# Designs tried in a protein design chat: VHH binders against Thymidylate synthase. Part 14

Target 1, 260 residues: Thymidylate synthase, of Methanocaldococcus jannaschii (q58167)
Amino acid sequence: MVLNINSFYKNCRGEFMRAVFIYHKNNQRMEKFYKNLLNEPDFCRICDDCYNCRGNWTFKNNVKNIVIEEVYEEFVDNPYDYLPELPEGDICIAQLHEDLLYELPLLLKEKGYKALIVPSETPHDLSLALRRDLKRVCSNYNIEFENPKPFCSLEKKEGNEYINKFIDYFKIGKPELEIEVENGLIKDVKVKISAPCGETYYIAKRLKGKAIDDLKEEIANAHHNYPCLASMEMDKELGDTILHKAGYIAFEVVEKALKK

## First folded at step 4 (VHH)

Design r01 (framework vhh_7sr4_2)
Fold by ESMFold2-Fast, scan of step 4:
Structure r01 (fold): chain B 260 residues (1-260), chain A 119 residues (1-119)
Amino acid sequence: as target 1 above (260 residues)
Amino acid sequence: EVKLVESGGGLVQPGGSLRLSCAASGFTFSRYWMGWYRQTPGKQRDLVADITSGGYTKYGDSVKGRFTISRDNTKNTVYLQMNSLKPEDTAVYYCARLSPYTWGDFDYWGQGTQVTVSS
């Protein structure tokens, strides 16, 4: 399966958007989300067929990353010792020590950012207390805020003008597929929106040629064979692992595409 | 009646190995996902490994490279081979079956088997 970037720009309003990822050194999950948008040939390393799986699109001119040193202290006396000056941008995607993360909305406001997305891939990525504080602070600064758990649960919402534009522009969030069926067999699968980890491309590849009655096992096996970023630790809020929530989303996405 | 029965737990020294087994009955085992969770006192259960009906596996970050999950559909058994055991692996280990309708929801659990790693 191929995603053509020229077709993407033709189908969107042509609006330019910049996304900035900020995270600590050795945060492999955030690094993979960032690298998914670069779409380099060696991105997923499952097989050597990335061009036919993902296509040749790239957002390298629309995304930047800021990698900061790890913080091992439980409490940070001066968060600004770690936080650099932010580049220009429209949307920030962040995972940081909570003391640093708390200061981020003010820096975003000063640089004219419109939204902050804090994905949770483990139960420890964002406390409920800080989530509430960030929502309030961002609201005061007129910055949209979302904490998708996992990042592939990020969906459009009424009132989220800039996050909705982010989903449409970068084609990441809660996945969306177009499936072509011929004689009860999957003839083709087009990825319209991918999970931020890129799993949706791999699932689409695995579904081609399969009978519609056999899809549940294929989706499940694809999800487990893909290097998933979501944690296998129990999440108290979800009552399940974030990994299983991500897999349920993958299943739901395929079922919705078949019912269109 | 669905039953999951764990065995193979025990006391082992750091660096040692144990093999856990889970004998399943009362359902068509080959059609279900199986997993191993562990729980220490005062904490919720954490998924350490799972295996799909097709044999694909996933591991928690803390056990990757040390634990191996496998299944034998002819014996209706799922296994967890645990190598290079550490004191922090001390927990009750539970076998679980994934729901046939919602793959993110486990509907049956075993009684658990204690693994203790100490000097």
Scores: ipSAE 0.067, ipTM 0.567, lowest interface PAE 7.1, mean pLDDT 86

Design r02 (framework vhh_7sr4_2)
Fold by ESMFold2-Fast, scan of step 4:
Structure r02 (fold): chain B 260 residues (1-260), chain A 119 residues (1-119)
Amino acid sequence: as target 1 above (260 residues)
Amino acid sequence: EVKLVESGGGLVQPGGSLRLSCAASGFTFSRYAMGWYRQTPGKQRDLVADITSGGYTKYGDSVKGRFTISRDNTKNTVYLQMNSLKPEDTAVYYCAALSPYTWGEYDYWGQGTQVTVSS
């Protein structure tokens, strides 16, 4: 039995949310973020124990994907040749050619969307110039905008009403764990918020039964063994790789949970 | 127990060369970025060169084209090849291991090795 507990609970209260992922064909990173929320039994094959690792939740009735043909041209004269009419939705998560991405906020406004999230997993996913322009255009349309670099750095912020609701509803963003310790050993780990790639469930599974003194290496090993979507290419803004920042986030999450 | 052991420092004439080595133990070396920093008396520590776990390098402006950083993950060692040495390169050189999981808190530092460039 597969049960979407969060979706069912929200429907009973009338406070549900619709998320739309829009990305180019063969973008495996965005496809994985989308499929993480579907939580199909074949999503992850690392340990063949996904049910016990991740649970039986699904957001299949609250998420949609729009897959756009690849754009090989450096500049696109008519972005609307590629962009379809958008479905109704509340939050959009997008990675697109910059000429298409620039037009997206207008389409989001016309369909009543409240937020645009553009995750950066490589230094090339969003230029600083377009990030500035998207912030301005989204602000003019009263659409919240975030460019988490990486996506697992997305955290709640004052003024981000709809993105904060997105994090709480879909349980993805900067991870949050609840850890129970007994006699210096980790007795239980509960995932409250997962990295959008689902890594946090794998980390939680690997930490159960481990001694507190061994956690740094266990986190490092879990992060290394899980297929991380973040790039190993140098990012000028960070002064290091996005993969390094993703590793820091994974460690910080566990350390913060232990200090509670 | 984490250890970084620097070697290869010493006295050299202007225009000479030195090879610094830093042997690391007690952590998973291949996952750490490694760096060389230097400090002269009365000045703050300055970046000489660093190398990420993926092999990407960065150099301080004063050493570009003269120094080369490299790493050998099978030997848990980072190297600094210093060519065309100048008197202004005189400093204590420190090896650093930069944690992929923190910003500063679990970074490790060697005790330093003296490099003196004089006639």
Scores: ipSAE 0.000, ipTM 0.115, lowest interface PAE 18.2, mean pLDDT 82

Design r03 (framework vhh_7sr4_2)
Fold by ESMFold2-Fast, scan of step 4:
Structure r03 (fold): chain B 260 residues (1-260), chain A 120 residues (1-120)
Amino acid sequence: as target 1 above (260 residues)
Amino acid sequence: EVKLVESGGGLVQPGGSLRLSCAASGFTFSRYYMGWYRQTPGKQRDLVADITSGGYTKYGDSVKGRFTISRDNTKNTVYLQMNSLKPEDTAVYYCARDFYSEWTTGFDYWGQGTQVTVSS
């Protein structure tokens, strides 16, 4: 792992933040979000051009993961038998069995955490009932709460001081690009904020040198070629698949960047 | 004016194969994403496979390795080759057209569907 100038600059400004990912063993989606922030070579396994695609930045000293054994029983009478003592941290990103997840805000409060993010990449990752309960409990503990569906829909929101800082510090959430156009061609694309799965870097790479008129097709091809584990199952709340929602977000991001 | 017409459904034994076709008309087919959904009675439609204008494909976990989506832009047709069929694949299969836009949620045009029944 190599620390690049941008990561060093952020750390030196005193804008230090610690994020803790907590999830069950074999949760490949959560592990991918965590590993995106480590930025190790061959992360996406599409090609061997990681440096030109993503750069060599890393947040290895700002992120930690806690992997919990899988829970197979439908109901858990003693959630604390499974939940470990939490390390110090500012923001928690979690996907857990609902009985464990319900108890998590209290542990976060006891360790001084400021926010809980529970991403949904499948229709089954968080029930609507538990979402309402978590929002209420977190509010009572002065912990910010968001359930982005998908994680790359997480955007800044008035009143979310710590989640807004998380997005700016780790540069993940709803993507943001700066696009330079010359003579109808994309001259350069700079990633300001990436999707938590890292797809935005791949999209940016694919758009360089392309004509403006070809961008919609290139975005679509990049999205579908990128190894994204977002569910293709219909989601009742969205009225569509979460995978398609992520694709729409990718398209919107590029259109927004071109409207400068 | 957009029309999608599915064909190729039918009754097949477990382990058998079927090839579904969707003939499209009324739009510039080569520029649109195309997909296949399926629905069993009492359940929501699930996306089985999709294909972009550039030919990139995605598959649902339950069908990956068994089904193949493809397109022929000269014939304005999208195909779903279904191999190693299981009773659980029994459903009405729908062809759909989609175009990435914040004004659309899901596929914006659907065919009438074709029944696939896997039974002995």
Scores: ipSAE 0.005, ipTM 0.370, lowest interface PAE 10.0, mean pLDDT 83

Design r04 (framework vhh_7sr4_2)
Fold by ESMFold2-Fast, scan of step 4:
Structure r04 (fold): chain B 260 residues (1-260), chain A 119 residues (1-119)
Amino acid sequence: as target 1 above (260 residues)
Amino acid sequence: EVKLVESGGGLVQPGGSLRLSCAASGFTFSRYWMGWYRQTPGKQRDLVADITSGGYTKYGDSVKGRFTISRDNTKNTVYLQMNSLKPEDTAVYYCAASGYLSYHEFDYWGQGTQVTVSS
């Protein structure tokens, strides 16, 4: 695996970034987001064409993970019994028991972190009450905060200096594609920003050679064939499942690329 | 007029099996994304399983390995095979259809069929 970090430096103004993923043991969703950035050859295992699909880039020198023990109790009396000392970093991506998560911004402040991203892949990953509290606490510590639901909905926002740099540096968030069309057929698809699970590379591969009239059907088929772990449980805030929201985002990014 | 008609529900003992069917009419079934939802009294509807036009499936964590969704495009029917049923599977099961042009949510709903798992 060859690191192609220089192309990303140019796109994010030449800045080096460190991202730290913190999550509980057996959280397969967070581990997949982390492993997407490592880009090991056997990452997705759908087919044997990963080099042509994803390329040979890697961020293994820019990302770390911290895996902590599962918490089975509804309430945690001593959150610091579970939370380790944090490594140096710029951005933290976290999914934790809410009592642990509430204490995280203070630890981030003490280590000089600039942003906290808490992706919601299930309706249970972050309550609305804790989201409100985290937004307030992070603001008090001058730490940027986002709760993308799902993680592939994370987009740039005015005032989010460090999260915007994160998206540009690691090339993950709300996907962005460049699509070339010839004679009503998709000739080429280039991934500029991928969903954090890496699905966008697989979608790009599946769209090549397809007719414009069949794209929505092919996107739906690609989305379901890809091991995307967004929840099929109904989310009250969305009025639908997070899995369906992720699918809609995939359609939206293809349509946006075709209107360029 | 679009219609989704569920059948196959009933009362079954824990460990038993049921097969639900959903007969569809009034749209081009083969192009639609089909799903099964369930709802218990006082709770929100949960997506149990869905299947794309190309036959690719997703399952909720609580039913994976026990339930199988399938479709027959010649009969305009989607099925849910439910094995190793548990009391927690007791719910009204709804068939839903989504057109590929409105992928992010289901466009059409059936009236529901009751499944009760009790001994």
Scores: ipSAE 0.226, ipTM 0.643, lowest interface PAE 5.1, mean pLDDT 86

Design r05 (framework vhh_7sr4_2)
Fold by ESMFold2-Fast, scan of step 4:
Structure r05 (fold): chain B 260 residues (1-260), chain A 119 residues (1-119)
Amino acid sequence: as target 1 above (260 residues)
Amino acid sequence: EVKLVESGGGLVQPGGSLRLSCAASGFTFSRYAMGWYRQTPGKQRDLVADITSGGYTKYGDSVKGRFTISRDNTKNTVYLQMNSLKPEDTAVYYCAAPRYLWSDTYDYWGQGTQVTVSS
């Protein structure tokens, strides 16, 4: 059968994008971010209601992962011995040993990548010194760079053409909800952008039918039932735990949706 | 340091019951999913049951309806109630915890507790 291409583009809500996740073996946080975009039926272990909660979307044809062996040495003499040849891609999402991360922008440039996102879920995922160096190197290569801490704090910014497209295309980053209220009760909750761990879908599901005055309690209960990927260890830059910031973001997202 | 200590195993006759306990320490127990696995000699470890931080449970096909997993967050303990035990349930039972908060794989293991179902 013949397809109308203009209708296809109007319905898909964006251009085709390729995202590549690169991380070490046993990095289950990065694995979960990657698997959230695959949206397989067994992704969420909370309940067996995924179809009604998340829907049947998938980005399996738009995302790839590269899993490399763990590096136990503090310093790596030859980072390229660990880094494989990169596939074609538009955006890279990475968590790696810092000596490997430092070399990554050059490999991205050679393959025509447009952005590098390095999410921090623990205080140890990216040092401030390396973050500064990555910003400089990426800028020199005309590659956009963001270090969201946590990943669910990633929001659109002026000048971030490709990262902004990434957020809109994959619908992950700092969450955005559309909430419909009727007679003081939450009638419907639509997820426009989800936290990369997928928590926002579960929160949306839990809020439906609740009284508006009970929302703070419901958000806290939803967050407790849906494990957050962020660390409970104190982060010096934030002056708080990354987990606490993720919890605040969940609350802030619901408040903003109600204030439209 | 994550520590998991199993107890409650033993010898029981077919049709009997046992309650396994796993005392956990070194992490914020209430935020993590917990699992029970079992292993017979010469075979891979099989998932028996797991429970999320919110209390949602999953069971292996061979134990559905007979075993119940539960948790007590005030005691940092996960339990496995085993009813209508069969000889094929004979195995070393392991308590498991994920390495990361939202991991669906288990990287930390207890010492194991032997369950033997025979006459």
Scores: ipSAE 0.000, ipTM 0.155, lowest interface PAE 16.5, mean pLDDT 83

Design r06 (framework vhh_7sr4_2)
Fold by ESMFold2-Fast, scan of step 4:
Structure r06 (fold): chain B 260 residues (1-260), chain A 119 residues (1-119)
Amino acid sequence: as target 1 above (260 residues)
Amino acid sequence: EVKLVESGGGLVQPGGSLRLSCAASGFTFSRYVMGWYRQTPGKQRDLVADITSGGYTKYGDSVKGRFTISRDNTKNTVYLQMNSLKPEDTAVYYCAARPLFYSESYDYWGQGTQVTVSS
């Protein structure tokens, strides 16, 4: 059930923020990131305990998606044939054909956007050359730029005022947990920041009541059972699959919470 | 130390089946995530399937519905059942063992077994 109470209180007591997701039709990874912020009850389909697992928050009034037709051509002569007029927004999260993606910062500048986030969930989502070019162009337009690989590696950074606000506002990025331990057992787990795919809520649920000595196995089991769509193809820059990088991030997050 | 020995590769016709086996030794098998990677010449190794100590699995999109990974902790063996084989499945298949997710973990590898799908 969508009550929107937490989002409403947050918006009335704090700064309002708008995020726009732009991606091609059939991009299931970007669709999942967008739908995570809508927080519909049937989101992960593992069990029917969504309200106890994730809560009843929603960002449906803060997020929009723009779905663009697939581009099959290697090179696009006129990117503007595909790119619509952008709605008003503060932060853009994008995965597009590289010829379209290259033109995006100018459109963001014209509409007053403050940041562009281009998550890489496969080795092919963003070339190193275009990453370099986007960083330069965004800097010239005074737009913050990040290319998290994977999206759940996005963390706060000095100088990234608007991306830092995005992480705090939407509570997504590199996960952050608060864990209470009693007599060597996990008593409670609070999700402060979730992976953009929502996996962190599922991990938190699975850890409650477990012995601290068994947590590594439980984290691995939770990660594999969760419908995370990170690529199983080897990534040259990481020297590992993006799926395994996401798993290591999940483990690191739990270890960090236990030490604090 | 850690040893992984693959078997079951070979030549098979399109639409055929093969079962790969990987015999493991030198570590507490039941605590490791076990997986199968494959590599074609000129490409990096891709993860085909893996299975946790708890039996949870993940599959690459190209093999879902055709391949099944399983493990037998009493025999320290992991299996890959490959059905409806296609020419594009031709590769060297590697067994891998990964400790439970640590930031500084790395895979242990077998020597690989060749799978060729051709008429």
Scores: ipSAE 0.324, ipTM 0.697, lowest interface PAE 3.7, mean pLDDT 87

Design r07 (framework vhh_7sr4_2)
Fold by ESMFold2-Fast, scan of step 4:
Structure r07 (fold): chain B 260 residues (1-260), chain A 120 residues (1-120)
Amino acid sequence: as target 1 above (260 residues)
Amino acid sequence: EVKLVESGGGLVQPGGSLRLSCAASGFTFSRYAMGWYRQTPGKQRDLVADITSGGYTKYGDSVKGRFTISRDNTKNTVYLQMNSLKPEDTAVYYCAAERPYLYGSEFDYWGQGTQVTVSS
């Protein structure tokens, strides 16, 4: 209905996108996803080669975070005592107490948000019951909804216009690599899309100079040595741990790049 | 003390109907997701149906179109209407309550179970 003359949808074609992370204090997983997009020099701390590993990019002007106090109460009578007014934004990435999370789609609708992403890194980050409620409420409000389990499983889907734009703009989701092989050795690895935790840059760095016959061991070692926060707790929906699924994704990404 | 009490189970002929009820006490019922699960000897419990606090339902593939889950928040009760019953529906049926996600923890509450037997 109302044309926004000052469009903030800009990317590589002059379009601009805004992402807002909302999560509870001490949620180190969500904090890491947010800080990966800031790409500050002290983000990784595994080695001192961040400039050559990650590159000199930042989405500091495109992302905001909202940190909510921890809720230890089983039920919240008034979710609005905890939820602040939302800033302008296009995409929301959220992990919250379920009573607060249930109210979020209405607040997103009121501010013109286009998508809600609720990543699951543990079996406890989103109940299956609330996932169904969020999917239907978001559909009623014309807000795209995804619950990637884990966040690095987020891939493009037909009909997900804004989430697909999010993946392309911020270059996070299910990873994509370009690998050059010379004389049976990995000569170069380019990261096209990174896991939201930034693990993909570390994997790319570890693979350079390795023999293709040794890659499975290098990928496994990189995955286990990177501070991946995905849970080793059994997830009944997956029939496996979320950490194992993240590991499978890392292997699939490299295998796919080698079949170029 | 959280308490879930199932009722309405029994013996029924194939093609018949049963209505299961689960009366809940000791928690704020309206804020819990409620579900029905079933178990046959030597097998894991599988989902029959569940209903969220917002009223959204899910059904197991084997019962879609035959069973209906509903809730009455004024009576703290969840129901399972079972129509067109088949011998393979024979199981112990359990009522479950899933508490909302609490940072770092989640808990399930279960009833004692009620036997449903479908045979001629």
Scores: ipSAE 0.000, ipTM 0.376, lowest interface PAE 11.5, mean pLDDT 83

